VH-VL binders against q5vz03. Designs and how they scored, part 5

Target 1, 156 residues: q5vz03
Amino acid sequence: MVDILGERHLVTCKGATVEAEAALQNKVVALYFAAARCAPSRDFTPLLCDFYTALVAEARRPAPFEVVFVSADGSSQEMLDFMRELHGAWLALPFHDPYRHELRKRYNVTAIPKLVIVKQNGEVITNKGRKQIRERGLACFQDWVEAADIFQNFSV

## First folded at step 17 (VH-VL)

Design r3
Fold by OpenDDE, look of step 18:
Structure r3 (fold): chain C 156 residues (1-156), chain A 120 residues (1-120), chain B 112 residues (1-112)
Amino acid sequence: as target 1 above (156 residues)
Amino acid sequence: QVQLVQSGAEVKKPGSSVKVSCKASGYDFSSYAIHWVRQAPGQGLEWMGEILPVWGEADYNQRFKGRVTITADESTSTAYMELSSLRSEDTAVYYCARDSEEGDWAFDIWGQGTLVTVSS
Amino acid sequence: DIVMTQTPLSLSVTPGQPASISCRSSQSLLYSDGETYLHWYLQKPGQSPQLLIYEVSNRFSGVPDRFSGSGSGTDFTLKISRVEAEDVGVYYCMQSTQWPYTFGQGTKLEIK
């Protein structure tokens, strides 16, 4: 199976380049569609940041989870500023990567912010990541891991 | 109050074009797709296409064979639908509708509709 | 395209009596995420359509509990437990599981 982002390079908010294949290996992937100028995106991003921080960034045992930001911003600078201001220490598809548009179309993103939880191969676990985080917090991650069917020994 | 307000009725000749506007208010216009749906007199509903304003890229029902152009102006919170090469069969009420907040890929707010009459 | 077929196309109901409208799709509306994106709209006379039910069984905000939706796969039903005069109009089912979105023919509900 081919990974949904396997052939791509991702970036951090500091400008570092990361190979997607290595970074996303054996992880639940959250595709995060958002834009800085959109109030709903700005409202949700901090919540996602806390979610990611608890599971990954500051966890003693990091969960097999990664967020890939797919920007709907108007420029690379706007995207970068958004990442620096409100985002967690997750990854992003480069602004100039045309694959952003393909992903938006593939997952039929008609509203943002949108959090699509997928397996490495791009198969959708849930389109309702945002709703699930808001309603259930960290508890929703266990469902995602189980649905991914890759991490048998992991428990939230 | 969340609402969509459309431009007024149009009377057009065959072969001409019409551009209908849909002004949004009461919510973040850029964050939710605007869909266009038309209804011929006494007939059902037909989806034409949609645009997510922040993204700026529209998707179309291919049945219109490229005659439809959907755009959005974030500065004025207005979406547009232009239909070219008009024919009598295009006579219909055209609606804009917002992608829903509660459900996915449903339309929760509708404009009042714009009657477009195509006649020689 | 997915073809949506509603039955009946017209329905005359005595106030206070129940009503049921069927919607069938030409293929399964189950999406890859395990959800089913079938919605119901009501278009009252001289008005724009309005959302009643989204994703098979969820009532939109402000919709009375007299309305309920059910179904799975290719077969769906909208039920009105006690029809009122304000329920008069044309009901449409819509699928948004795949492009293009498609509607049923509509079911006209009248009061006897």
Scores: ipSAE 0.927, ipTM 0.955, lowest interface PAE 0.4, mean pLDDT 95
Fold by ESMFold2, look of step 18:
Structure r3 (fold): chain C 156 residues (1-156), chain A 120 residues (1-120), chain B 112 residues (1-112)
Amino acid sequence: as target 1 above (156 residues)
Amino acid sequence: QVQLVQSGAEVKKPGSSVKVSCKASGYDFSSYAIHWVRQAPGQGLEWMGEILPVWGEADYNQRFKGRVTITADESTSTAYMELSSLRSEDTAVYYCARDSEEGDWAFDIWGQGTLVTVSS
Amino acid sequence: DIVMTQTPLSLSVTPGQPASISCRSSQSLLYSDGETYLHWYLQKPGQSPQLLIYEVSNRFSGVPDRFSGSGSGTDFTLKISRVEAEDVGVYYCMQSTQWPYTFGQGTKLEIK
């Protein structure tokens, strides 16, 4: 998971920066491609927020899950307003980080909103995270955890 | 109703350029990539490239890179494909197509096609 | 580029009889997420292509249930259980597992 973001910094909706490695280590990571001006993105984001809140933000034992927003917004202000209005307490790639474009190409994002669930090495667990949340709700997370095999890289 | 409506047929001379438009209606244009696919007379389909309008950057089949420019105008819900340095083998019907809502990386809505004829 | 090879290139079928079209790729179309991004299109005479089957076996909305898709890896098949007159046209497979997206050469289906 940390492999695809390396030594980069991520931001919160309040403007704080965190180091990607520390924030994402040992977690299932969802890359969320979206934009405020796009109605489908605005329709899905609250559902993702509810999903995240139930698993992480208001859970007694938070699930090992993190969302990284990869913004297609036209300005940093649009991105920030979107995060403050509709997003959960997850993280984002900074608006000016050109890696946003590399991630779009790497995961061949041709429609938004797109929720790509990834392994530590950046391989895709599923491109259908949005659909799975809509159809199965919280139940889909267990499939993601199993496929992520977050202990795969710790040989015994 | 979801539609892609393309500009009309063009007759061009070798060495010139052509710009084909593709106007979308009935859906959120910015959220779905527009792909360009061409079909030479009596031949099959060839993917040329795509643009996701909200992102604003195009991706190209290497075969056409350097001669093709794909753009999108969100304010008019219109995508464009411009092919330069035209040759007779560029004579084809050029289609725009939308990235599919059902499934990933398929094309569910196609424009009617634009015939571009390159002749002296 | 992944080369997509269709067989046969032309097929003549008596109405009501089945038809089968093969599509083979030069590399596996299995993506890391366990899905296979192989799709089928029909281009009827004088028309734009239309999506029939996406991701190997999923029938696109509005497509008659006489169309079905199957396969895995590098070998894929489109079947029409009972060919009807409106099924005439050219059938294309397409892979989108990797760039550039590539199509098969097409299979022309005619009624005899």
Scores: ipSAE 0.870, ipTM 0.924, lowest interface PAE 0.5, mean pLDDT 91

Design r4
Fold by OpenDDE, fold request of step 19:
Structure r4 (fold): chain C 156 residues (1-156), chain A 120 residues (1-120), chain B 112 residues (1-112)
Amino acid sequence: as target 1 above (156 residues)
Amino acid sequence: QVQLVQSGAEVKKPGSSVKVSCKASGYDFSSYAIHWVRQAPGQGLEWMGEILPIWGEADYNQRFKGRVTITADESTSTAYMELSSLRSEDTAVYYCARDSEEGDWAFDIWGQGTLVTVSS
Amino acid sequence: DIVMTQTPLSLSVTPGQPASISCRSSQSLLYSDGETYLHWYLQKPGQSPQLLIYEVSNRFSGVPDRFSGSGSGTDFTLKISRVEAEDVGVYYCMQSTHWPYTFGQGTKLEIK
């Protein structure tokens, strides 16, 4: 089985580099497509941040969840500023990684912000991450974990 | 008030090109893809392609064999569809449509349409 | 490409009576996420198409509850419980599960 992010490296808002394969092992992965200059992205990102923070706080370490930001920003600096301003402490695909475009194509992103929940291998669990978070909060995560077939003792 | 307003009707000669514009208002233009759909007289609907303005890359129906070019100008909230090497069969009303907010990969707002007539 | 086949291609309905339009796809429209991206549009005479139903059974905002959608896999149905004069036009199903997006031929609804 090949991971969706394979041998790629991810980055934090602090500039640290993280190996995607290790970071996403046995986790539900949320691919977050967004851009700083887009009002809908700016509106949703704080909600995602709260969701992420609450989920990580309530889960056994390591959390069985990770967000990978796939930026639609116009520059690396714009992306970084966006992450620092509104994002949670999750990971991002580097701006200059051309795989951003492949991911957008693979998941047919036609509107942002878009939260695609996937298994580690990239198989889609749901394209409606935003909707589910807005409507059900942390309760939607149990469904994601079940769909991902990850053994997890998570209490909402 | 979300709306898409398209440019006016065009009359073109075979072999020429046409560029139709679609100006968006009432929402964040960059965040939602603009699709192009055409309808020949008395016929059904045919999807041509789409562009997510913030991303800047368009996807196309390969049936047009590279004759269609879709672009977007975020500064003016305007999407464009250019069709080259026009032929009589390209005579149709061309619509732009917004990718929906409620559903995924559906079109919730449509322009008024632009008639393009190709004739000698 | 996915072929969308609508039946009938035309129907004449007495006001107040129900109407039903079928849409069949050449292959399953079930996406990997468990959703089915089949949508219905209405194009009233001299107007642009307008969204009626998205993802099989969800009424778009402002659409009367007289309209309902159902189906799965390759077979889908749009129903109008009580046809009104304002429902006249051509109805199209559209799939967006597979590239490229494709429409049915359209079904023309007229009032008797």
Scores: ipSAE 0.932, ipTM 0.959, lowest interface PAE 0.4, mean pLDDT 95
Fold by OpenDDE, look of step 17:
Structure r4 (fold): chain C 156 residues (1-156), chain A 120 residues (1-120), chain B 112 residues (1-112)
Amino acid sequence: as target 1 above (156 residues)
Amino acid sequence: QVQLVQSGAEVKKPGSSVKVSCKASGYDFSSYAIHWVRQAPGQGLEWMGEILPIWGEADYNQRFKGRVTITADESTSTAYMELSSLRSEDTAVYYCARDSEEGDWAFDIWGQGTLVTVSS
Amino acid sequence: DIVMTQTPLSLSVTPGQPASISCRSSQSLLYSDGETYLHWYLQKPGQSPQLLIYEVSNRFSGVPDRFSGSGSGTDFTLKISRVEAEDVGVYYCMQSTHWPYTFGQGTKLEIK
């Protein structure tokens, strides 16, 4: 089984490099398509940040969850500024990685912000991550975990 | 108010090209794809392609075999559809439509349509 | 490409009576996320198409509750509980589960 991000490396807002395979293993992966100059992206990103913080960043037992930012920004600097300003401590596909375009096509992203919840192998759990977070908050994560069949007895 | 306003009717000769514009207003133009759909006289609807302006890359129905070029200008909130090597069967009303805020991959706002007539 | 087949292609309805339009796809429209991306549009005479139902059964904003959508897999139905004069036009189903997006032939609704 091939991972959606394979042997690629991801980056943090601090510039650290992370191997995607290791970072995403046995986790629910949220592909986040967004851009700094888009108002809807700026409005949703803080909500996603709170969501991620509660589940992962400040959790005593981090949930099997990771966000991978796929930027639609106009430059690497714009992307970085966006991450530093509003993003949580999640990962990002490097701006100059051409795989950004392949991911956009693969998941047919026709509007941003878009939060596609996938398994590590890239199989879609839901295209409606944004809607589910907005409407149900942390409660939607249990459904994602069950669908991913990662941790049967994990409870949010 | 969200709306799409298209350019006026065109009359073209076979072999020529036509470029139709679609100006958006009332929303963040860059965040939602613009789709192009055409309708021949008395016929149904045919999807041609789409562009997410912020991304700048268009996707096409391969049925048109590379004759279609879709672009977007974020500075003017305007999308364009150019169809080259025009044929008589390209005679149709061409619509632009916005990707829906509610349903995924549905079209919630439509332009008024642009009639393109191709004849010798 | 996915072929969308509507039936009937035309119907004449007395005001106040119900109407039903069928849409069948050549392949299942169930997407990997468990959703079904089948939509309904109405094109009134001399106008642009307008969205009625998205994702099988969700009424678009402003659409009267006399409109309803149902179905799964390859078989879908649009129902109008009480047809009104303003409902005259051509109804189209559209699938966006598979690339490229495709429409049905359209169903022309007229008032008797």
Scores: ipSAE 0.927, ipTM 0.957, lowest interface PAE 0.4, mean pLDDT 95
Fold by ESMFold2, fold request of step 19:
Structure r4 (fold): chain C 156 residues (1-156), chain A 120 residues (1-120), chain B 112 residues (1-112)
Amino acid sequence: as target 1 above (156 residues)
Amino acid sequence: QVQLVQSGAEVKKPGSSVKVSCKASGYDFSSYAIHWVRQAPGQGLEWMGEILPIWGEADYNQRFKGRVTITADESTSTAYMELSSLRSEDTAVYYCARDSEEGDWAFDIWGQGTLVTVSS
Amino acid sequence: DIVMTQTPLSLSVTPGQPASISCRSSQSLLYSDGETYLHWYLQKPGQSPQLLIYEVSNRFSGVPDRFSGSGSGTDFTLKISRVEAEDVGVYYCMQSTHWPYTFGQGTKLEIK
């Protein structure tokens, strides 16, 4: 993640701050572009929450997967309310971090919700994360982790 | 019914500006970028730029060298394209188009086009 | 900018016969995600363009199955298996893999 989020702080839905590199290293990272007032975003977010919960939050061996919400909301309060209402226990770029605009440009995000699956160096594994989750459910993660070149099963 | 309805034809003099509107209906306007594409008489299509209304900033094809301004008003579900310092070469039909729901970075709904004629 | 070159620039086809239109790009349209963002549009006489094929080979909803797309890298083809009168117009390829988006110059299809 050094190329795109290194040295930055991320936040949890409860307002805690974490270091991006520590939170994201050796994981498949999904950049989630969305906004609370956009109906398609509200329709998809629960499905992403179920996906994340099954892979990470309630798994016996949590998958090396993390979501970073990149908010298009109009205020910090709208962003936090959205996260509290519909999001899973993943991370977000702070609302006031102007880097959210740089990420939109870097990944050419022209519609939301958008789920961009990226490698550690920021290269795109797929722009079609939303579609793949809808069509294939949990099975799509295997393709992502295979492409991500992430070290797995080393836990001793 | 998803539609993009554009403002009417314009006749302009060189050096002036034109502002074309594109009113969206039938879908969540803020969630999909509006692109602007022009077509000079008897010629092909040229992409001018885009705006994703929820983000509020536009991105432009550098060929227009700061002459184009693209904006969106979420409250009226309307996008606008303003082209300044008009030249006779800017005579064209100007289209707005929506970023596609199927596939990425394609255009699935197009406005009817607005003819802008620039003449001395 | 990526130059998109279509051939032929025009063709006349007897109804019921196949048609084939080529589109070449000046650089590969393969994106880092393994997808290719090459699309086809039809502009019928006096009308706005309409999406036919997205991402090389996917038919847009409502497009008849006589239309198909293929290709990779820099070389792409739109085929119509059996041309009908309603297929007349100008066909454009467009790439959106690279910024800025660019179109081919168009291929006019006429019935003879």
Scores: ipSAE 0.861, ipTM 0.923, lowest interface PAE 0.5, mean pLDDT 92
Fold by OpenDDE, fold request of step 19:
Structure r4 (fold): chain C 156 residues (1-156), chain A 120 residues (1-120), chain B 112 residues (1-112)
Amino acid sequence: as target 1 above (156 residues)
Amino acid sequence: QVQLVQSGAEVKKPGSSVKVSCKASGYDFSSYAIHWVRQAPGQGLEWMGEILPIWGEADYNQRFKGRVTITADESTSTAYMELSSLRSEDTAVYYCARDSEEGDWAFDIWGQGTLVTVSS
Amino acid sequence: DIVMTQTPLSLSVTPGQPASISCRSSQSLLYSDGETYLHWYLQKPGQSPQLLIYEVSNRFSGVPDRFSGSGSGTDFTLKISRVEAEDVGVYYCMQSTHWPYTFGQGTKLEIK
């Protein structure tokens, strides 16, 4: 199946470009819909950052997990500032990528922050990533990995 | 307190337009979609559309496509529903409702409703 | 569009007795994420609808435990273990699994 992000390019908070296909290969993908000027987003982003840091950024053996920020910010600069201020070292769709809007529609995002956990092909594992992280912490990731049917011997 | 306060009752002629407002307070307006649901007298509920204010793009029930316009003003925390080419069948109480934080795609806070009467 | 069918359309209940309302969808409400987005609302006389149950069985904040929801696929039930006077109104089921969102006809609950 075609990957949800396909041949698109993602960006880091430093402006580096990353090929989505390579970056998301055999990983659980968390599509993170948020905006800097929204208090709920600002409140949750640090929690997601800790979650990501524990699993990926500072893990000796990084988990098969990646976050892709889908910004609802008002400008590219606002998005970038948000990423630099509160986000973890995960990836983002470029602000000017119209695919942001398509993703919002595809996953029917009606409230932010929204963390949609998907397989690489875009199939939804859960729409309740935020809730699961808040309630279960790192423990929820095991369920995501199992659902994603990733053949990596990973244990939280 | 989280609440949605709607504009007052309207009486309109057929063919005219009506714009109902829904002012939100007590929460981050931009973060939650506002839905519009109408109820004809003595009838059930009908979903019309929604808008996530931060995103600014509305989604509509196809039944109303071309006649309904949903907008949101973040600066005033107010959502609007404009219905054009009014017909007698559009006589109804129109509700705005907030997308729930607890349940996905459920409506947890409702406005008091706005009666729109379309009559010759 | 998904057709939501409630039964009965009206019921009269003696206070303290249980009540049960059925809601059937024209197709499965199971979403791709494994959840089922069927919700219940109560519209008390002269008031706006209010959320009772979300996602089949979760009571909304402040909703008494007398209310419970159950079901799967296409068949859902709202139960009130002990009906009280304040429970009078019209109950609606709503699906938000499929576009567009659709409501049942409503079930009017009255007290005997």
Scores: ipSAE 0.933, ipTM 0.959, lowest interface PAE 0.4, mean pLDDT 95

